# Ledger of designs, part 14: VHH binders against p49116

Target 1, 238 residues: p49116
Amino acid sequence: EGPLLSDTHVTFKLTMPSPMPEYLNVHYICESASRLLFLSMHWARSIPAFQALGQDCNTSLVRACWNELFTLGLAQCAQVMSLSTILAAIVNHLQNSIQEDKLSGDRIKQVMEHIWKLQEFCNSMAKLDIDGYEYAYLKAIVLFSPDHPGLTSTSQIEKFQEKAQMELQDYVQKTYSEDTYRLARILVRLPALRLMSSNITEELFFTGLIGNVSIDSIIPYILKMETAEYNGQITGAS

## First folded at step 1 (VHH)

Design ce9 (framework vhh_8cml_1)
Fold by ESMFold2-Fast, scan of step 1:
Structure ce9 (fold): chain B 238 residues (1-238), chain A 120 residues (1-120)
Amino acid sequence: as target 1 above (238 residues)
Amino acid sequence: EVQLVESGGGLVQPGGSLRLSCAASGFTFSTYDMGWFRQAPGQEREFVALISTSGGYTDYSDSAKGRFTISRDNAKNTVYLQMNSLKPEDTGVYFCAAIRYSPGYTFDYWGQGTQVTVSS
């Protein structure tokens, strides 16, 4: 059997909306986040092992892990996105909400804790200098998580996760042969992804979605789209 | 009650033309981007064309560029797809969709589809 991921699955290129506004607004943040989300879902859909699990199973997997995939994508694309600038703009929006008494102190605390967790995760990944192959396999490990409720084919999902772990190990050992503990340092970062609330991620990055639409409701549609739609999402309407 | 109703599908020979219409009701049509998607038997639903709220921006799949034209009439709550130089590979069920956020492709509403068959 061939490898779980091919060289095409290592390529993860985010194109930001142009031009970047002088004042970051909710719509620009949402457009940037949406492009990353669509790129992440298109990436998952392109994996033959993922497609082999069937449409119902692959939809359930993405619904369960989109926040983890999205967060890994934020870390991977932090420089391209100017993520620190986006987070500063979000904090500014929160400060305005405090001034107008629109949010409770408890909610503000929850959101600020989420931002701090996100910043620490991205900083950890940057310090480890995670490369494109490593990100691809970390995303695969997250995607093929057999422990989400409601999944069928859990044994096959677990085998794909183990295959991802073994291929990551092989890559790291060959590429970073003198750094014996690099794989362990990388893998120990993954549990932090489970501590971040998908509801708070949605509020921070997807508030600019027009109308009463949730990420959960659009996942089935995104997964059924042709590649041209993901490319259109990256390049914008023409 | 929200409805998107497609019409204008049918059987046509290669090289022929069809004009699809999608009549929208139950929501504020002028505030939505509108798109056309298609699905062939045993295939995934694929993007064909998109038009912005004002009609100022359009986007097309590579296979549709130069052959298909999307347009809308906000006064009539209708979106259209003019299809020229039809090929057998254009065969499929064509769906219209109302989209809140064009770059995000967030879909609020879907029609039930209209069959297009390109065959001699």
Scores: ipSAE 0.000, ipTM 0.128, lowest interface PAE 13.5, mean pLDDT 81

Design ea0 (framework vhh_enristomig)
Fold by ESMFold2-Fast, scan of step 1:
Structure ea0 (fold): chain B 238 residues (1-238), chain A 122 residues (1-122)
Amino acid sequence: as target 1 above (238 residues)
Amino acid sequence: EVQLLESGGGEVQPGGSLRLSCAASGFTVSSNYISWYRQAPGKQREWVSTIYSGGSTNYAESVKGRFTISRDNAKNTLYLQMSSLRAEDTAVYYCARDLGYSPTFRWSHDYWGQGTLVTVKP
């Protein structure tokens, strides 16, 4: 039967644009976020179970869960990204926008609440010291979610999700045998991902995209991209 | 009325130099983030350089060391000094008032110039 994920799916290496600018701007943040998004899509596409579902199902799954995958990626790569510095720069900009009357107070409140929830999520994952295997299985659990509206092949997706849950449980029990409640503490973090607004995530991290381009519109393109193009996006080589 | 007007484009040989200008009216360049973008034929528009309100600068990796962004506060004008030009630099160059990080605006810019064409002949 083989495992759902192999050791190759545990490695998750984000290469940041370099050098980091002295003043963070939308373009640096958008390029960094785009690399993470591309890395996340490439990770998903490399899973044999995912490939077995077919292109239409793959596109539907990723369109439904990209925000959850992206947020898990932000938590996993928070140190590499200097995410706390990025979020602090965004907060500073929002506070200045209030003083300059550029944005409504209600909209600023919504965005600030989203940033606070994101910080809480990332801090919780950091405090739990989630390892690479745990992140890989958590991403698999959210990827193989059978409960999104409009999905086909839901029974097969559910079986892959159950396999991911089973393999995570086996891993945690063997690796962290001393901590009886670790798995429960990890899994209780996941529902928060579904409360995160994908629209606000797009505004925070992808506002540098030129034109009226949505993440939903680029997902099919990214999933059909050749491996060399993925590598170029991840490393910035092309 | 806010306007940005680019000028200085033209034809140049590989290895040559060219200086682009962006004249701003209706706002003060020293108080804003101003960026240069370019769009090559058949390609997506890409960011080239930004000068921040405080005078600090940033560059795309492809132009770093070859291009220099600057401003003349008295003339309220932005410049892009381009050197060691390559065929790949052929594009229409735009200046834009950059909002910096703007989580509410998808394009991060509220005003764009009309563009100026730079052609580097092989």
Scores: ipSAE 0.000, ipTM 0.229, lowest interface PAE 10.2, mean pLDDT 83

Design ea1 (framework vhh_enristomig)
Fold by ESMFold2-Fast, scan of step 1:
Structure ea1 (fold): chain B 238 residues (1-238), chain A 123 residues (1-123)
Amino acid sequence: as target 1 above (238 residues)
Amino acid sequence: EVQLLESGGGEVQPGGSLRLSCAASGFTVSSNYISWYRQAPGKQREWVSTIYSGGSTNYAESVKGRFTISRDNAKNTLYLQMSSLRAEDTAVYYCAKGSPLEDLLRYFSYDYWGQGTLVTVKP
């Protein structure tokens, strides 16, 4: 059995919508976020260990962890997305809403708190100067989380998570040999991802989705299409 | 078709005043939310003021007490009266028919933008 991730899984390149509008709007933000979500799901689907778990397990895992993967992707692609500009635009809109008498202050505070947590997470990752290999393994650790409710094959999932942790440790110890506590500083950041509300993430970034479509409802369709392409390649069908 | 046309910009000395106009067609200003925004060179767009369908108004802290948003329902026109102008007020000013701010799901959104009008505050 080889490594959990290959060099191809380290490559994570977000292509932003073009042209960029002169002024940010909900459609541009939603399209940018949707591209990142799609890239994240395509990345997960390309992992042989993930494929080996089967389609039902794959769907359950991604439904459980998409917000964690998405948030790691936001941190990794913060510069490409101009994430600080997007968050500033959202904060400006919310600040204007606070000045109106029509909106619940509690709801606005919940959203503002979520944005603060997201900014703190992205800032901590930037301060640690997390590299592409470290991001790939952190995404693998959150993807192969055996502790989400309703999962099957939890022992196999745990095995893959442990393999991701071991390979991250090996990478960090080899690459950052002088910094004996780097791995601990990186791993202690991960629990914060589970404290961030997937519902608020969906409201902030995916408001432009057509109809009453939720992220949970689109995940199976995207994963099925990726599975069909992968299976076509391994069975010789195009 | 919804159209917004800004006018009234120009050069003014610090402490001076200008009145910007935004002529609307394709909708009624008295029954919609309309905002003024501005963008200075090298900076992101900044919200300045909003007038709501009911006539209530809100202002950015940087302009509160110096700028006044109003409308003329008969002329279907929005105005921004600017007084005590400062060098930092130099920007292209835009009017926008935006989404109601009570809908947080629409966050930074707009239905239509105008072409803008340049305001330059020179020493």
Scores: ipSAE 0.005, ipTM 0.135, lowest interface PAE 10.5, mean pLDDT 80
Fold by OpenDDE, second read of step 2:
Structure ea1 (fold): chain B 238 residues (1-238), chain A 123 residues (1-123)
Amino acid sequence: as target 1 above (238 residues)
Amino acid sequence: EVQLLESGGGEVQPGGSLRLSCAASGFTVSSNYISWYRQAPGKQREWVSTIYSGGSTNYAESVKGRFTISRDNAKNTLYLQMSSLRAEDTAVYYCAKGSPLEDLLRYFSYDYWGQGTLVTVKP
């Protein structure tokens, strides 16, 4: 079997909506997030190993890990997205909601903690100066996680994850030979992703979904989107 | 301010051709999904075609092979080349700034619409 990932899987270019509003509104945030979500899901779909799992299995896999993939995408695209500004806007919106007594104190705390965790994670990734290859492999490791309940073909998933890990190891050793512990530093960031609530992420970034449609429910549709739509999401130019 | 201005509509005989234009301002066409919609008299507005930021295109089955969506990035303008026009193509044609969510759900209204241009195919 060939490598799990190729150079084509390293490219991860997010195109932001235009124009940027004077103030970041829910629609802009949701559109930006949606583009990232589509990009992330279609990235996964572009991996031959992912396709080999079959439609049912790969859908289940994405359902299980979409939040983690999305979060890695946020970290990777933080500069392009102006993520700090987006998060600040979200916080401001929440503050307004608090003033209107629309949220419970406990919920506010949970949401604020989530935002904090998200920001800290992205900052930590920036400090590590994670490159495109490393992000690709990390995403693959997250994607091919066998420890989610209800998955089929767990043996194959595990094998793919191992391949991703090995390829990452080889890449880091080759590219960062002077930094013996870089691999370890990178991998220890992954647990932080599991601390993040998918429900809160959905609330923060996707509240603008029409009819309160859940990410879980639309994932099959995203994965079935035509290649043309995919191309439109990942490339800013023809 | 985002603006869309359609032009190029008119009367045409069946089998004829027409080219519509949508001049966009306030945003970059190449950075967004841009779509054509049409609304026939007494009917609901329907999706016609979309050009994505990457340059890929999609078409409704009813116009596939007859219509071509394109854009000029320098002019920030969207086009719809219509050929082999039919009576059922008679409608007001609208340009709309699209979004990933709207494209996915398809029953959602776009944020920005032009005023439309009338295309009449005479039997």
Scores: ipSAE 0.008, ipTM 0.316, lowest interface PAE 8.1, mean pLDDT 86

Design ea10 (framework vhh_enristomig)
Fold by ESMFold2-Fast, scan of step 1:
Structure ea10 (fold): chain B 238 residues (1-238), chain A 121 residues (1-121)
Amino acid sequence: as target 1 above (238 residues)
Amino acid sequence: EVQLLESGGGEVQPGGSLRLSCAASGFTVSSNYISWYRQAPGKQREWVSTIYSGGSTNYAESVKGRFTISRDNAKNTLYLQMSSLRAEDTAVYYCARSTLGFYPEKGMDVWGQGTLVTVKP
């Protein structure tokens, strides 16, 4: 009945804010992250299977998995974003905060542990040399997760997840035919995404941009945005 | 201290042009997302255009091709150049700062007092 994803869903191009400041600041980091979040949500919206689940289910799925999609996006776009430079700037800010007694040591430890987990994940994906097709299917697998609490249509979601898994398997077996265990190495990386706190991701990448509004409260509006408004955000947002 | 002040409104005939200005004080226009909104009598406030901190622009479908948003960073001032004005463009025009680049309407924290534009034959 046709594939879950088309070639257009493999294309994932992040446009960075311009110009890049001489020294990275929280505003630039948050704008870059927000562009990636918007790109990720628009990517999800473009999938016919996702659209078929209906608005309420779509909102629930994205609320449950936005951090996983965002983290996969960070790994995929790490070079375009100069993610290592962004993380270094965040670490420098945290180190200065320790010296000025502006943040508790326990909080800084939690945030540093999150950064280390993120770096480890991105490094593992880079080491595996994950390609654009593999990223598209990994994002589809996490998007169509039937195991989040409160979901309706769980049988249909599970069916779409299984279809994503089957299509990823077919792709890897055909493209990397001599690497019998590549699929297994890729899939065992996914559980690490659920160990990363969405609250800490929000604090690190979105605090300077969203004010008093949470990502969870914004998701329904992003999913309902007019195409022109969305295009303005991914190509014109600062 | 943090303030937006509109000017340039007035009466114009259909097909005419007007340029609105919005002077910012207490913050830097080039570092923020600044939008124009309008409110016609008896109607809900409507988004018109946004200029993002990087200089990119976006427009409501109803004004696309007729209105141009711009800024002068040295003067810390925002502009809305309006052309081919129609009776339906009659409204009080407001400029507003947003703390949310990707959903400006939800992050509005500073509003101007508004400037009236009347398109009458």
Scores: ipSAE 0.000, ipTM 0.146, lowest interface PAE 13.2, mean pLDDT 83

Design ea11 (framework vhh_enristomig)
Fold by ESMFold2-Fast, scan of step 1:
Structure ea11 (fold): chain B 238 residues (1-238), chain A 117 residues (1-117)
Amino acid sequence: as target 1 above (238 residues)
Amino acid sequence: EVQLLESGGGEVQPGGSLRLSCAASGFTVSSNYISWYRQAPGKQREWVSTIYSGGSTNYAESVKGRFTISRDNAKNTLYLQMSSLRAEDTAVYYCAKPFYSGLRDSWGQGTLVTVKP
């Protein structure tokens, strides 16, 4: 009954907190990341196929994939966010924590490895020059992942993922007709998303949140927000 | 500036009931979402319940069926009605406009709830 995604699902506009402080701090980083998280959730909620799965299935699905969706959002919005500047500020904070014996060496190593993986992923996407349509369909492919443990309606989720893959293929073949291997180069980037720890993502970007509470525990609450409240969070008007 | 002031905490026996209040200033509770959080000794803060601007509510699994969040628009006040209280409900309870810039600025000192025989 029509395409999985419409042109409205291609638009993905992150509004950054303004002004950017002279010195980056946990508050600014957390607010920026939270806006991206809310934008990503609002994007997912707007898809008719996602709505058709029902609230319980929708919630379980997003709990399972939020880190993949968030990481794709970081790559897509890397320039708007000045992500490289944010990551540099985090690295500087980690180096200061070593000097002051505030953080263990093992933890610093884990976080640095995560930052490296994130930078590598974002650089690979930039090098491939992934466009807005391709990002929308890649987000749809990770959103409609039927292979997470504990999911219900897995056959329907699989159907929507296959539809996303088919529509991405059609788009790439028509738009980049001279590059027969572009789709394969894009798709082989996706497994890297599952190598990134959601716990480390929470510590890097959501340290300003209450008691480092798990993002997947607050997802049901976020998904139930009214559209005006989502817009308020995204624009900072709330 | 948004200010939230918690009250109503105290000592209660297991199985008992208690109602917490959160008086809001700097915004109207009827047009905003507000949450209850709690922090037990030696543990991180956990989300308890949220009431959305439209009046719908959501609860943590550990309190679902026992706690009820509500608001009085005339008094600009949020409530948490707690029933069938258990020892594990012992915590400092906070109300907060969740997330982002101002989260910490909007935190009150909380109100202590102690459940003991």
Scores: ipSAE 0.000, ipTM 0.241, lowest interface PAE 12.3, mean pLDDT 81

Design ea12 (framework vhh_enristomig)
Fold by ESMFold2-Fast, scan of step 1:
Structure ea12 (fold): chain B 238 residues (1-238), chain A 123 residues (1-123)
Amino acid sequence: as target 1 above (238 residues)
Amino acid sequence: EVQLLESGGGEVQPGGSLRLSCAASGFTVSSNYISWYRQAPGKQREWVSTIYSGGSTNYAESVKGRFTISRDNAKNTLYLQMSSLRAEDTAVYYCAAGLSPEWIIKHFGYDYWGQGTLVTVKP
């Protein structure tokens, strides 16, 4: 049996593209986001319980939850990515466009709401000072979600989610013994992830890199990558 | 709900002219950010020209002075008038529409794309 996650699953190190441009551009943002996505997929692949579900179930799970995993990764790596700088620039320009009467339609409202939800989520995680172990288990809870439509092996997925919840509880009680309500404060943050539109995330962070190709369509290929090919993606070597 | 239909593509000799059209439905061209993009075989999609809600226009350096973007608000149609065509202009041309200002389109992409129309500049 053993624990769901090992110490190796706690390590989550994003390597940013170099050199950093003087002016933030679409290609730098897309490459940075791509590296985070590949790191997140490699993290999921490295979990023995995930591999035990089989390739078809693995692919379906990740296709259902990639946006939630990616958003958790954005929060965890926000400082390394300078995410606040990107989002602040976007919000400032959006506000100026509204004041100049150039803004119209439901799409801008959807985009603005998404950015504000993302900012609130990242700020709440920062205020809670979520550590690497907590992030690893939150990602596992999100990954092993049995309630997405079209999934098979839902009973086994639910058992792995419960195991992730139990191990997170044990960790928090041991490490933050003086903060009786810390676990509850952390867990109530998770429902917000499902209110985030994967389509808007894709347009925000992956435009210019993948074009009209959806993240959903490339997930099976990322999950089948050999270790050497995956390492090339996250380091930009190949 | 929203549809963009391109037309006007075809074969033309170097130095020739061609006019592309993009008919919009479920979307008002006069109040939105709308652009022409092109994609040559085996190459990345590149921006060609934009017309803004206020009527101002911008062009890629490679087409400045040769291409003119315009719209007919009554017909809800976007145009790209191309002149002095070169072999390098051979591409599938797409119209793309967004409800957003330029900076959002750069980071968020366009809300709607047409299917494209092929322009071939033959020797």
Scores: ipSAE 0.000, ipTM 0.105, lowest interface PAE 17.6, mean pLDDT 80
Fold by OpenDDE, second read of step 2:
Structure ea12 (fold): chain B 238 residues (1-238), chain A 123 residues (1-123)
Amino acid sequence: as target 1 above (238 residues)
Amino acid sequence: EVQLLESGGGEVQPGGSLRLSCAASGFTVSSNYISWYRQAPGKQREWVSTIYSGGSTNYAESVKGRFTISRDNAKNTLYLQMSSLRAEDTAVYYCAAGLSPEWIIKHFGYDYWGQGTLVTVKP
């Protein structure tokens, strides 16, 4: 059948809105996040194995794992996005909301913990110096996860996940032969993704853009739409 | 499968009229964002008109007062009535459909495009 991923799937280039504003407003953050979300989903769509599963199964998979894919994307694109600055801006906006008494204490705690988890995950990935191939395979492993409820073709999904894992193993052994435990160190980071709430991620990055529309509801449209060029800002496009 | 099929193009004299059709399948025209675009030879594609799901319409300044966008829900078809045609209106006309929320279409483009139909305005 050939490999699950090719060199074309390693490329993951995010283009940020330009110019960057002096003050990172909600629109800039949402636009940046939207671009990453689209890039991530279109990346998945570009995989032949993903296409082979059919539209319904594809949609279900992405609905199940979009937060994990998005988070891996954040980690991979952290420098280009200036993620630390974005997160700081989000925290500042959150603080303003706190001062206005718009959030409960419990919700504040949940959101702050989520931001912390995102930061820690991205930092851990940077510390491991994960390369483009490793990110591609990790995303594939996350994408072809058979353990989500309600999936069809679970046997095929499992097969694809195994293939992704094997290819990652081969790559790591070949590229990092002196680091015997690198594969294990990389894979052990994946559980951290499951600790992150998709709802909170959506609230942090997409509230100003989507309104009452959920990421879950727009996923089918994103998967069907034409590949887009990401050159504009939300504020400039209205 | 979603499909858009334009028709009605042809040759017409300046000052003449022409009606374009876009037959849609796989989605409901009345429930979606749908537009006409055109591309003249050697020029970039440009927006012509849009009809929103709510029925409101919008037009490029260059065609305002001359072109009318409409739809037939029963036929699931989009129309562009063109009048007072000018040489500058010569182009391939495309139908574009947005099945996504409007904000997605505004920033990331239309979901589907037709193959286009040629309109030639010449004496």
Scores: ipSAE 0.020, ipTM 0.318, lowest interface PAE 7.5, mean pLDDT 87

Design ea2 (framework vhh_enristomig)
Fold by ESMFold2-Fast, scan of step 1:
Structure ea2 (fold): chain B 238 residues (1-238), chain A 120 residues (1-120)
Amino acid sequence: as target 1 above (238 residues)
Amino acid sequence: EVQLLESGGGEVQPGGSLRLSCAASGFTVSSNYISWYRQAPGKQREWVSTIYSGGSTNYAESVKGRFTISRDNAKNTLYLQMSSLRAEDTAVYYCATRPYWLGSKEFDYWGQGTLVTVKP
């Protein structure tokens, strides 16, 4: 009956750690990434349709798609994060690791390919000038993905995904009425998100902050946080 | 930057009460979750209680119904009201905060501790 997303679900504001260090280090990168991950999960848990699926389904969905949500968040917040600077610092570290024989060549190749795919994705989204409403619906489409292995309630999840697709189509047709092919150009970008390894994302952005605790293991806790507790974790402000 | 200073520890008889304080500087207690931990002689450090930024609270099973965590936002101070104290509550009590849930232990901030001794 009502829309899948409200205006509150379009707002997606990342607060960066301050001050930015003169030289980027793993702690600053991991802190920035953790804030984005928290923001992304808080965004998902605030959706009434998501809440209606129940805790077990919510946990399974976010475990399956957190990397896709995180990557969309990186693209959306690329300017705020100075993502290009972060990726350049990671590349420099990897090049030094090659010269010092600290990592296998195969592993470095996998990581470099991941970084290239991430850069290409973010560049394509920037070139398309994806707005906040479009990002919200793209995130909803990947969140309500019924095709992940092991999911239950797949028919209901599929209905929510279709609703997200329909509302995105309505928005794009009304807002970008003169650009007949915009929706198609946006949607064909989504399959690339599944080509990006969650294990590599975890190593790039969360190494040195979480230690041996996986993102999968902390997801249930983050999803159960009260709004006020979440605000304390993210902003540090009243 | 972030500093925590505990006070209020001392000697008390079984069944007695004590109120511990933790004065915070360099961060705001109303905006962060903050916890009490304790370490008894010869034992590992154990979690006692947490108050979350929204004011909700949680307690270890061993202290439920006997201890109450609270804060004074104007004084930027955390409290632990301890009642019905037992010999096994004897420990050094620490307040601790982690500004980010996903932070490593290097982002945990700890006070220096205050000793509570329950003697017959």
Scores: ipSAE 0.000, ipTM 0.139, lowest interface PAE 14.4, mean pLDDT 81

Design ea3 (framework vhh_enristomig)
Fold by ESMFold2-Fast, scan of step 1:
Structure ea3 (fold): chain B 238 residues (1-238), chain A 118 residues (1-118)
Amino acid sequence: as target 1 above (238 residues)
Amino acid sequence: EVQLLESGGGEVQPGGSLRLSCAASGFTVSSNYISWYRQAPGKQREWVSTIYSGGSTNYAESVKGRFTISRDNAKNTLYLQMSSLRAEDTAVYYCARGFLYSPKTDYWGQGTLVTVKP
């Protein structure tokens, strides 16, 4: 069969809310993060191999890996988001807030450790100068993880993960032929994604969500959206 | 609209038990840290317990081993199970939602009165 990913899967363009506030606030962070999450899930559902697994499997996979996909998206879109500025503002706020709620100090430290891990991950990806093709394949490797509990069709998921790994290897060896160790340097970054707490990510980036909608609850809804809804290209006629 | 509504307070004898509830609307309890505070007549408000988005918990030294904080994500409700109650536990109990980025507790309910009388 043909390649797992096409050139359309390399394009990953985040449209930021405008205008950017002078002082960052929870609403701006949440809006930016929500757009990235929608873009990430739209990206996943556009993959023919993903669609072939069926609706129930698709939902289970994304529920298991959304945090890893989201974190890769943060790294990929770090410059357009001014992510370093956002994270620095959050850290500054948390350092000032620890005196206000000293009894939550251990939680604040845990959250700050998560932010430092996120910063390190994004910095490592930036230093490696990960390109759009590499990000697309890393997201595919993460998406097609057969080892999450409760999954069906694990043999097909493993096959798609292996295909993603092979296509990434082929791409890196051809494009970065002078750097024999590049693929290894890229792949050793992936385990860090599984050490990131989805609960802390949800609190950091989605705490401003309006209504009783958790990320777990919104995933099936997002996966069923029409393409026009994902793009926000809604006219008065639709 | 964000709202917290406490219930379950009442009058109990020393050594008794009560379960307080905090019904949340306008946000998801599993995505936020939520705390119980109490205020005795003529005293400052004091922190009692917190449950964090990940489910880990923390307690004031005065209540450790006697109180248990929990939540029911499906019902979007926070609980405080109180056992071995003492006269010193007499207070109005409040649940409070905090934001990680807010220097202040975001929302407070009206509270629920707990009276421990011999």
Scores: ipSAE 0.016, ipTM 0.374, lowest interface PAE 6.6, mean pLDDT 82

